# VHH binders against o75319, part 188

Target 1, 181 residues: o75319
Amino acid sequence: GNHIPERWKDYLPVGQRMPGTRFIAFKVPLQKSFEKKLAPEECFSPLDLFNKIREQNEELGLIIDLTYTQRYYKPEDLPETVPYLKIFTVGHQVPDDETIFKFKHAVNGFLKENKDNDKLIGVHCTHGLNRTGYLICRYLIDVEGVRPDDAIELFNRCRGHCLERQNYIEDLQNGPIRKNW
Key: E = the ipSAE of ESMFold2; O = the ipSAE of OpenDDE; V2 = 0.75 times the mean of E and O plus 0.25 times the DockQ between their complexes.

## First folded at step 12 (VHH; framework vhh_4orz_3)

Design nn38 (at its last look DockQ between E and O 0.84; V2 from the best seeds 0.74)
Fold by OpenDDE, look of step 12:
Structure nn38 (fold): chain B 181 residues (1-181), chain A 120 residues (1-120)
Amino acid sequence: as target 1 above (181 residues)
Amino acid sequence: EVQLVESGGGLVQAGGSLRLFCAASGFTFSSYAMAWLRQAPGKRREWVAFITSAGRKYYADSVKDRFTISRDNAKNTVSLQMNSLKPEDTAIYFCAAKYWPTLYGSYDYWGQGTQVTVSS
């Protein structure tokens, strides 16, 4: 259906580039059919996403969609020049190793192919916070060797919201490193 | 053979300026991010400035607005313009190369370093 996700309005639509990385997190954009249920200032469409990114003098090179539904927008709503990757990720639980691997693989592939530019990897779940933050931090920790607390702090600061789920935070801080291949 | 050779270090008074250079050879320079790191006596090595293969620049907070990193892909060089130098900037400065296009993680190649001493 076209119901607005719970608490969706409470989150900033788009974060900032995470310095030193190619990541930017945002909440799920909603297709036009949702607009009738939103005030004009609350609307955040795929088009709005790209406009906001442009306002930051950035450019998206990849969108990774971590939502577990397809009802929010269609890949066809995105520019053809920006690849779209769906990784169905169940909410509220720590992503499994397969999901983590898929995410890492996608990011690594992008980085290898986009060394000549500074385009961003846009990552989102519903709110662009918990699942999104976990996977980005998991990547920074496992692949980039960043300290867990530093990764979390960096993500939180750039997203403008803090990771909320304790199981995600605990896994990042104290959980095992996942294999990168 | 991969080589990174630093130059331009020396003794300078506080408030003065230095320009470090790093000449690279033996690898595809344009495909690598380049960085300057420094190590002061008794301290851990810390990154100072970073420039991606695409030319995006990052600076440590301690040197922001004082230091400028630049690269010349045609000459396979990276430079560090250091202005308003402080005694706490005294360190061995290293040039490093990184294939992976992120600020974090390990570097692939290192220079031998050049001494920078800032007197009060």
Scores: ipSAE 0.843, ipTM 0.910, lowest interface PAE 0.6, mean pLDDT 96
Fold by ESMFold2, look of step 12:
Structure nn38 (fold): chain B 181 residues (1-181), chain A 120 residues (1-120)
Amino acid sequence: as target 1 above (181 residues)
Amino acid sequence: EVQLVESGGGLVQAGGSLRLFCAASGFTFSSYAMAWLRQAPGKRREWVAFITSAGRKYYADSVKDRFTISRDNAKNTVSLQMNSLKPEDTAIYFCAAKYWPTLYGSYDYWGQGTQVTVSS
């Protein structure tokens, strides 16, 4: 059905562009059928996402959806000009090497095709926090050489919420170096 | 042959201003992000300012609101306007170029640097 995800209301809808990167993180937008369960100020639809991005004077050029489910909104609800990519990511576990590789590959492909504009990669899971933060930070650490604590601080500040899962934080800080492909 | 040549350095009194220039050749300048970095005696090299090919600008906290990076794609130049200079701004300033539009990571091309000395 149209059940609101647990604790979804507790999170800011959209973060800020992460300076020096092409990333912006947000919680999952919910299609119109969910709005019967929400007060007007609680609504965060695909349209609301794009309006909030425009309010920041930014533009999305790719959405990476990390959720395991298809029930929150349909890619057809997005403008045809904005590519959409789903990377099925199981929660609560540190993402495996295949998932990390897919994310890195998607980001690198976007940067190649969009180097001459300023469009953003929007990344979300359900809450736009733990899985989203892990993969963004993993990219910054492994591909761009950012120190783990700096990547985490940047994500937390720009998302407006701190990464919460200790196993994710520990893996980012002390986990194995992943080769960039 | 790729070349980045810095100019405009020199000795200046604290509180003064300088403008640095970097002339680029041997690559498609308009497709590259450009940066200024600096290295003070005994210190590690640090980034100062960054401008993407699309014109988005970033600054290190230590220079924000005092320095301005600009680019001129017609002349293949990037400049750094440095105002309200402090003795801690004393360093060799390097121009660098990067194909990818992100601040972090490696730079593809480097200049040899220009000295800026700010006297107290």
Scores: ipSAE 0.560, ipTM 0.817, lowest interface PAE 1.6, mean pLDDT 92
ESMFold2 (binder alone), look of step 12: mean pLDDT 88; pTM 0.890

Design nn39 (at its last look DockQ between E and O 0.64; V2 from the best seeds 0.00; counts 0 for: pae E 3.6 > 2, SAP .684 > .668)
Fold by ESMFold2, look of step 12:
Structure nn39 (fold): chain B 181 residues (1-181), chain A 120 residues (1-120)
Amino acid sequence: as target 1 above (181 residues)
Amino acid sequence: EVQLVESGGGLVQAGGSLRLFCAASGFTFSSYAMAWLRQAPGKRREWVAFITSAGRTYYADSVKDRFTISRDNAKNTVSLQMNSLKPEDTAIYFCAAKYFPTLYGSYDYWGQGTQVTVSS
């Protein structure tokens, strides 16, 4: 049922816009049914997400959900004007090339369609850290030519938490460039 | 034919100010992000300031709080106000344009450059 994801309370709900990019990362929002297990200050619903983004003077133009489940919230809980895309991404393993390609394709499509506004791509997994950080950094490295250490530092600073999984970090730093198309 | 033409370069004393202009033609200026980059002899071009089509600005750490990028979509111009100039700001300054409004990546169009020389 309504079980809070392990360690979910330990992470900041929403990061900050990553300067020079269109990305913002956050942990998975939880629908109201989870709130009986949370203190009021611990709650982070889809509505809370949008309020926090607005408090930063930002606007979401796309949400990319990397989780393997729909139990946390439903797309219907989001404003109809905000596109939602789920890219099923297994945890604990470096994402495969198909997953990386889907992410790159989604980001590139967003950038083309939203070049005349300043809206953000919101990306989350369960904690908004390891899978989220990996795919954002992989995009910055492969598509935008950012050095691996610079991409990782930018993500860590803006998320407010460091990437933790060493296999992800090693793949970003030393792994092959992945194809973009 | 796309053209970016820089002007306003010249000689200035350290601590002084200078304003560069870039006139754009041959493309839909308001739909492009604009940037200023600079290059000293024997060195790689480096990014200085960037302004998106939506008006968000970014600056290199070396010029932050000293330089201001602005755009005028009615006149198809981008400008760079340069204050508190240092000798290390001496370079050829280039105007550049790109379609995607992200800081990283390649620029689509380049100007010919204008020389800025900052004397001690």
Scores: ipSAE 0.296, ipTM 0.686, lowest interface PAE 3.6, mean pLDDT 91
Fold by OpenDDE, look of step 12:
Structure nn39 (fold): chain B 181 residues (1-181), chain A 120 residues (1-120)
Amino acid sequence: as target 1 above (181 residues)
Amino acid sequence: EVQLVESGGGLVQAGGSLRLFCAASGFTFSSYAMAWLRQAPGKRREWVAFITSAGRTYYADSVKDRFTISRDNAKNTVSLQMNSLKPEDTAIYFCAAKYFPTLYGSYDYWGQGTQVTVSS
C-alpha cells in the first residue's frame, strides 16, 4: 500500500557526494500517491530527488535501489537517461554474498563505462542509511581496501546520519572480506 | 611497459613555488585517475592531490588552496602546481595512477618519485 515507511521523515532526503567516490546516498523517494499522507515540506518524490541533486551541482548516472519492495516509486518515474538497477535487499540483516557481489559488479560496471563523466551512483534503501551504508562501505572496504572505520565515518558524514544497525557495523569492522568477482 | 616519470622537483625557499610533472606511458592514460602522493622522512606516505579521469579534483587539507593538480590527456601528463610552499611540504613526491576513480585504496602504477625540499 501507500504506507509511509516508519521513521522515513526523520532522515535527510539526500546526502552529499562522498568525496573521492562516485557515491551519493538518499532515502527512498515516494511517488505521488504518498503525498496525501505527507505535509508538503515532507514530500520527496523522484522529481524532488533530481532537483536536490541538481542543487548540489551533481548529476545522477545510475540509481541502485536496494529496497525489498517496488511500492515506493516506479522506474518510469525516473528520467530515461538514468539507468535504474533493482537489487532486492532484505532489511535488518547483513546482505548475503550474492547481494554484495551484485552491488560490486554494478558499481564496477558503472565506473568502467563512465570514465568520461563525473556522474554519481545514487544508492538508496528505505532510509538510505543502513543497507545503503553497508553496501557502500563494503565496497570501499573490499574493493578499495579502505579501513572499515574510515569507510563508515566517510559514509556517515556524507549521508548526514550514522549507520544504526550494530550487526552491519560489526560485520564491516570485523567481518570477512567478501570475494570480489 | 608502464612508466610514470616525475620531474620538476628541487630546492625552493619557503613561500616559493614549484611545478611537478608526471609523464605517463604504457597504459590508457585518459581512463585513469591520477594522483600525487608524498612521503617525508620518517613519515608514512600521504595523499596530496587527486584528479579523476573526468577532471574532478581533490586535495588534502594541508595543501588545499596552495596546490593545483591538472592533467593533459593529449600529452599523457599530470602536473602539480605548488604555491606558497612550506618546510613541512618537504618530501618525495610520487605520481600514481588508479583505474578506479576513488581516492582510497591502492594505486595501480607508481613513479619513482621526485624530491621536493623547502627551506625555511
Scores: ipSAE 0.847, ipTM 0.913, lowest interface PAE 0.5, mean pLDDT 96
ESMFold2 (binder alone), look of step 12: mean pLDDT 88; pTM 0.890

Design nn4 (at its last look DockQ between E and O 0.90; V2 from the best seeds 0.00; counts 0 for: pae E 3.4 > 2)
Fold by OpenDDE, look of step 12:
Structure nn4 (fold): chain B 181 residues (1-181), chain A 120 residues (1-120)
Amino acid sequence: as target 1 above (181 residues)
Amino acid sequence: EVQLVESGGGLVQAGGSLRLFCAASGFTFSSYAMAWLRQAPGKRREWVAFIESAGRTYYADSVKDRFTISRDNAKNTVSLQMNSLKPEDTAIYFCAAKYWPTLYGSYDYWGQGTQVTVSS
């Protein structure tokens, strides 16, 4: 249906580039059919996403969608020049190793192919916070060797909201490193 | 053989300027991000400035607006312009190369370092 996700309005639509990375996090954009249920200033469509990214003088090179539904927007709503990757990620639980691997693989593939530009990997779940933050931090920790607390702090600062779920935070801080291949 | 050779270090008074150079050879320079790191006596090595292959730059907070990193792919060089130098900038400065286009993680190649001493 076209119901607005719970607490969706409470989160900033788009974060900032994470310095030293190619990541930017945002909440899920909603297709036009949702607009009738939103005030004009609350609307955040795929088009709005790209406009906001442009306002930051950035450019998206990949969108990774971590939502577990397809009802929010269609890949066809995105520019053809920006690849779209869906990784169905269940909410509220720590992503499994397969999901983590898929994410890492996608990010690594992008980085290998985009060394000559400055394009971003846009990552979102519903709120662009918990699942999104976990996987980005998991990548920084496992692949880049960043300290868990530093990764979390960096993500939180750039997203403008803090990771909320204790199980995600605990896994990042104290959980095992996942294999990168 | 891969080589990174730093130059330009020396003694300078507080408030002064230095320009460090790093000459690279033995690898595809344009494909690598380059960085300057420094290690002061008794302290851990810390990154100072980073420049991606595509040209985006990052600076440590301690040197932001004072230092400028740049690269010349035609000459296979990376430089660090250091202005408004402070005694706390005293360290051995290392040039490093990283294939992976992120600030974090390990570097692939290292120079031997050049001493920078800032007197009060």
Scores: ipSAE 0.829, ipTM 0.905, lowest interface PAE 0.5, mean pLDDT 96
Fold by ESMFold2, look of step 12:
Structure nn4 (fold): chain B 181 residues (1-181), chain A 120 residues (1-120)
Amino acid sequence: as target 1 above (181 residues)
Amino acid sequence: EVQLVESGGGLVQAGGSLRLFCAASGFTFSSYAMAWLRQAPGKRREWVAFIESAGRTYYADSVKDRFTISRDNAKNTVSLQMNSLKPEDTAIYFCAAKYWPTLYGSYDYWGQGTQVTVSS
């Protein structure tokens, strides 16, 4: 079965572009088979994602899917013009250095290839909050030199929800800066 | 040799206007994001305005709606129109360039700066 993820309805579908970056965060879109369990206003499909991005006068140029599962939607349901990358990210624990490296590598590759347009990197986990926020903030801290508290505040404000998982927050605020290699 | 050369600085009365220019050479200007930063006496250098290669702009809160950054890729210039100037805007203004289209982080090239002094 296609059970709605726990607490998924509690989160805004799509955040706002994070100013000064190419990031936008959102919760996982759910393919059509989930819609029988949703009121019309609760639906958030891959198509709805792209409509909401366009309503913000933005365009996605990459989707980074951090979920550990493949049941929510198929990459083939996305427009062919938007590259899709899955980075399996274990929940509940601070992502390991390999996962962080993969994320940094993907973002840097995107920035190089898209510096002459205005396209965004869409990042999601299940709720678009904890794993998503951690990796975006880790990138801003380690690669861009942003202060931890400033990165967290920017993410929270633009996502519309505060990071919840204390071990992630603690690692961002007080943990070591990771190498970028 | 990469060069960024600022001009247009000077002394202006509070409430007045000034336009800064930055002439770029020695690199592919149209591929770089450009920024203006400033350093007031005794203060840390701070970001003022940023323009991506694709034209999206960002402004520090302290200058929003008073300053306008623009670029001319045909002439390899970036400019900063500064309106409603305040004594707090007194600083050396630097032109900077970076390859990445993000506001944060380090810049690849820097100018020598031009002085702006706003008298009350």
Scores: ipSAE 0.318, ipTM 0.705, lowest interface PAE 3.4, mean pLDDT 91
ESMFold2 (binder alone), look of step 12: mean pLDDT 88; pTM 0.885

Design nn40 (at its last look DockQ between E and O 0.67; V2 from the best seeds 0.00; counts 0 for: pae E 3.3 > 2)
Fold by ESMFold2, look of step 12:
Parts: structure tokens; sequence; C-alpha cells
Structure nn40 (fold): chain B 181 residues (1-181), chain A 120 residues (1-120)
């Protein structure tokens, strides 16, 4: 149905570019059919996403959608110039190694193809926080060698909300470095 | 063979200025991000300034209002203008190159470093 995702209104729509990276995080945009359930100031559509990115003087070059559902918007509602990738990511558990690998592979491919521009990878789950923050931080730790607490702090500050799930935080801080295959 | 050669280091009084240069050869300079890093006595090497091939710059908080990184793709050089120098800026400064345009992660090529010493 057209139910607004639980707690979705509690989160800032779009974060800020994470300095020194190509990442920007946001909550899931909702297609126009959801707007009847929202006050005007609560709306955040795919069009609103792109307007907000442009207002930051940024440009998206890839959207990675981590949601486990397809009901929020259709990829066809995005500009054809912006590639879209769905990586189904389970919301309660630390993502498995296959999911982490898919995310790393997508980011590395983007960096190779976009080395001569400044476009961003947009990453979202439902709220743009826990799954999104986990995978971005996992990439920064495993691939870029960022210290766990520094990665978490950077994400929290730029998203505008702190990571909430303790099992994700514990895995980032104390868990093993994942293989980058 | 890839080479990064730093120059412009030396002794300078606190409050003074210095300009470092890094000459690059042996790779397609315009396709690489460039960085300056430094290592003070007894400390880990840390990044100072970073410039992507697209020209976006980043600075460590400790130098943001005082240092400026720039690149000249025609001359294959990257430079670091250092103003309002403090004794805490004393370090060996390294030029480094990285294919991917992100600040973090390993660098592909390194210079040998140039000493900067800031006296009180």
Amino acid sequence: as target 1 above (181 residues)
Amino acid sequence: EVQLVESGGGLVQAGGSLRLFCAASGFTFSSYAMAWLRQAPGKRREWVAFITSAGRTYYADSVKDRFTISRDNAKNTVSLQMNSLKPEDTAIYFCAAKYYPTLYGSYDYWGQGTQVTVSS
C-alpha cells in the first residue's frame, strides 16, 4: 500500500556530501501517490531529491537503493542519466558478506567510471541511516582504511542523524575487516 | 618509472610562509588526485591537503584556513602554499598521487619528502 514508512517523517530528507568521499545519504524518496498522506512540508519525492542535490551544487551519478521492497518509487521515475542499482539488504541483521561485496563492487566500479568528474553516489535504505550508514562505513573501513570511530562520526555528522542499531555499531568498531573480493 | 619530487622546504619563523612544490613524471598526472601528507617526529603520517583531478580540494582541520593546495596539469606539478606557520607544522611533507578521487585509502605513488621546520 501507500503507507508512509514507520518513522520516515522523523529524518532529514537528504544529508550532505561526506567530505573526502563520493557519498551522500538520504531517506527513501516517495512517489507522488504517497503525497496524499503527507503535509506539503513533509513531501520528499524523487524530483525533490534531485532539486535538493542541485541546491547543494552537487550531482548524482549513481543511486544505490538498499531497501528490501519495491513499493516506494520506480527506477523509471528517475532521470535516465542517473544509473540505479538495487541491493536487497536485510534490515535487522548485520549485512552478510555477499551484500557487503556487492556494495563494494558497485562503489569501486563507480569510482573507476567517474574518476574525471565530481558526481556523487547516493545511497538510501528506508530512513537513510542504519543500513546505509553501515555499508558506507564498512566500505570506508575495509577499502579506504578509515578508523571505525572516524567513519561513524563522519557519517553521523553528514547524515544529520546518528547510527542507531547497536549490533551495526559493534560490528563496525570491533568486528573483523571484511574481505574485499 | 614514476617519480614525485618535492622541493621548497626549509626553516621558517613562526607566522611566516612557505610554498612547497611537487614535480611529477612517469604517469598521466591529470588523471590522478594529488595530496600532501606530513609526518612529525614521533607521530604517524597524516594527510594535510588533497585535490582531485576535477579540482575539488579538502584540508585537514588544523590547516584549513592557512594552507592552499593547487595543481598545474600543464606543468605536472602540485603545490602547497603554507601561511601563518606554527611550530606544530614542523614535519617532513610528502607528495602523493592516487588514481581514485577519494581522500581516504592508499596512495599509488609517493615522493621522498621535504623537511619543513618552523621556529618559535
Scores: ipSAE 0.314, ipTM 0.692, lowest interface PAE 3.3, mean pLDDT 90
Fold by OpenDDE, look of step 12:
Structure nn40 (fold): chain B 181 residues (1-181), chain A 120 residues (1-120)
Amino acid sequence: as target 1 above (181 residues)
Amino acid sequence: EVQLVESGGGLVQAGGSLRLFCAASGFTFSSYAMAWLRQAPGKRREWVAFITSAGRTYYADSVKDRFTISRDNAKNTVSLQMNSLKPEDTAIYFCAAKYYPTLYGSYDYWGQGTQVTVSS
């Protein structure tokens, strides 16, 4: 239950705000029980997440967890002031329409309720890259009308890593637009 | 009826300054992000400055440190202070409103635009 996800150490813990959006992507924070398997400089806990966000002079307003497990950390590890949303998202395959809709709905709901601030929607899967990048880009493409390549480039630049999954990239570039309701 | 009305455009010499204004009505102004975009002859429309409902600002690289966008929710206005103007800043400047606070993509409401001409 406490083994470190494969390649987890290879990714930057936290990206940067995507300019002009409310998104920030990060890899999954790991609860304290994982620390014994990590070097101190490799540790990235829920607390570390918030510290790193603060260092960027940002504030999280929502966390969307796309992992397909609950073993990495508990919602109770997060500040009470930051809502937590779990959207179980299977890895390696393009998220289905229901998942996409849930994500869009959550984002839109947040935006409607947070017009008076500039708090971020923190999105993560395991590495905060493929599933995370896909859904963020899918939102930008479908809802904001952003060109697929522009969305992907923006995400990659801000995350500090590039989307890796060809099926995700292909779907974003050439797949159909998903309904927004 | 939604309206965005730009003002403040005109002819200025290079190095000069202009301040554009946009007066909004017909929608909940404070809930919308506002933007200035411009279109030069023969070129595509490009965003210039963006301000969220919460006041966070973004600028195109070409105008960064020269232009300043600001909003007054009490007056339902957004303004663009343009300093150190260059001939390449010559364009029709449009005020636009967007419900979702993303500077990318389409905007919900548009003004008719105001001409800005910068002479050499």
Scores: ipSAE 0.821, ipTM 0.901, lowest interface PAE 0.6, mean pLDDT 96
ESMFold2 (binder alone), look of step 12: mean pLDDT 88; pTM 0.888

Design nn41 (at its last look DockQ between E and O 0.61; V2 from the best seeds 0.00; counts 0 for: pae O 3.6 > 2)
Fold by OpenDDE, look of step 12:
Structure nn41 (fold): chain B 181 residues (1-181), chain A 120 residues (1-120)
Amino acid sequence: as target 1 above (181 residues)
Amino acid sequence: EVQLVESGGGLVQAGGSLRLFCAASGFTFSSYAMAWLRQAPGKRREWVAFITSAGRTYYADSVKDRFTISRDNAKNTVSLQMNSLKPEDTAIYFCAAKYWPTLYGSHDYWGQGTQVTVSS
């Protein structure tokens, strides 16, 4: 249905590029059918996403959708020039190794194919915070060797909101490194 | 053989300027992000400036508006213009190349470094 996700309005629509990375996080854009339930200033559509990205003088090269539903928007609502990848990710629990691997593989593939540009990997879940933050940080930690606290701090600062889920934070800080292949 | 050779370091008074150079060879320079890092005595190595393959630049807060990183793909060089130098800028400066533009991760290639000393 067209029910607005709980607390969706509480989060900034789009974060900022994480300096030194190709990542940008945002909350889920909502298709037009949701607009009737929102004030004009609350609306955040796929079109609005791209406008906001452009305002930052950035360009999306890939969108990774981590939501566990398809009711928010359609891939057809996105420009054809921007690949869309769905990774169904269950909320509130630490993503499993398969999910982590899928995410890493997608990111690595993008980087391999986009060495000649500076396009961003846009990542979102519902709020663009917990699942999104975990997987981005997991990648930075496991693949790039970033210190967990540095990764978390960087994500939080750039997203404009802090990771909220203690199990995610704990896993990032103290959990094992996951396989990269 | 991959090589990164830094130059331009030296002794300078506070408020002065230096320009560091890094000459790269042995890899496809234009495909790599380039970075300057520095390590002061007794401190951890820290990133100073970063420039992506596409030419986007990033700076540590401590050097923002004072340092400028640039690259010349035709010459396979990366430069660091350092203005308004401070004693706390004293360090060994390293040139590094990285395929993935992550500032905090490991880099693929490193130079030997060049000493920069800023006196009071």
Scores: ipSAE 0.024, ipTM 0.462, lowest interface PAE 3.6, mean pLDDT 91
Fold by ESMFold2, look of step 12:
Structure nn41 (fold): chain B 181 residues (1-181), chain A 120 residues (1-120)
Amino acid sequence: as target 1 above (181 residues)
Amino acid sequence: EVQLVESGGGLVQAGGSLRLFCAASGFTFSSYAMAWLRQAPGKRREWVAFITSAGRTYYADSVKDRFTISRDNAKNTVSLQMNSLKPEDTAIYFCAAKYWPTLYGSHDYWGQGTQVTVSS
């Protein structure tokens, strides 16, 4: 069956827009087949995602799905006009250069095509925290020149949860700047 | 040749107001985000206010409730209304342009700056 991801219920569904950026982070939305294992107030579907974004007076222009699986929802569950990109990202280890490059390429492409509007890039992994936070912070550090601790603080505050994976935090704070974009 | 020319600076008493203007030429103004930055003596240049080409604004915490950035794409100008000025606001104020629509990172074009001096 469709098991609820471990600890998924413990995280806020959607964060806040990260000021000065086009990013918003959220946990993976779960398609209808998962709802039988959830109380009504625990549900967070693709439709719920879009409603919560609208409540913040924002609009999604791209979803980047970092999960290493296709079981949580299908792109067909999204509104017809929202672009969707899957970047298979292995958990537990710092993402490799190819994954970081794909993420940077997608973000830069979006920003170029959407510079004249205010639409957001929604980024999620399973919990919207570790892989999501790492790649967003890696982008801010490498491409935007944000100091590592400032990027991490901004992400943590806007997500509503602190990055947990120590190897990710260590790599962001003390690892090399990647110029692979 | 790209030019950003600031004006409207000067000496102002604490608690007063001042409006800065930046006239832009030599590039497609409406396609660029615009920023005001400032540099006090002996300090690094710091970001003050930012407005995207789509009109979303951002402010440094130190000025958020006192300063207002706005743009006029028909006249190729960006302005900074500065209210409730404090001596700490004394600095050279720079206009800057950035093609990329995000706050962080480097700017593509810079003005030469205009002095704002706030006295007690």
Scores: ipSAE 0.385, ipTM 0.730, lowest interface PAE 2.4, mean pLDDT 91
ESMFold2 (binder alone), look of step 12: mean pLDDT 85; pTM 0.860

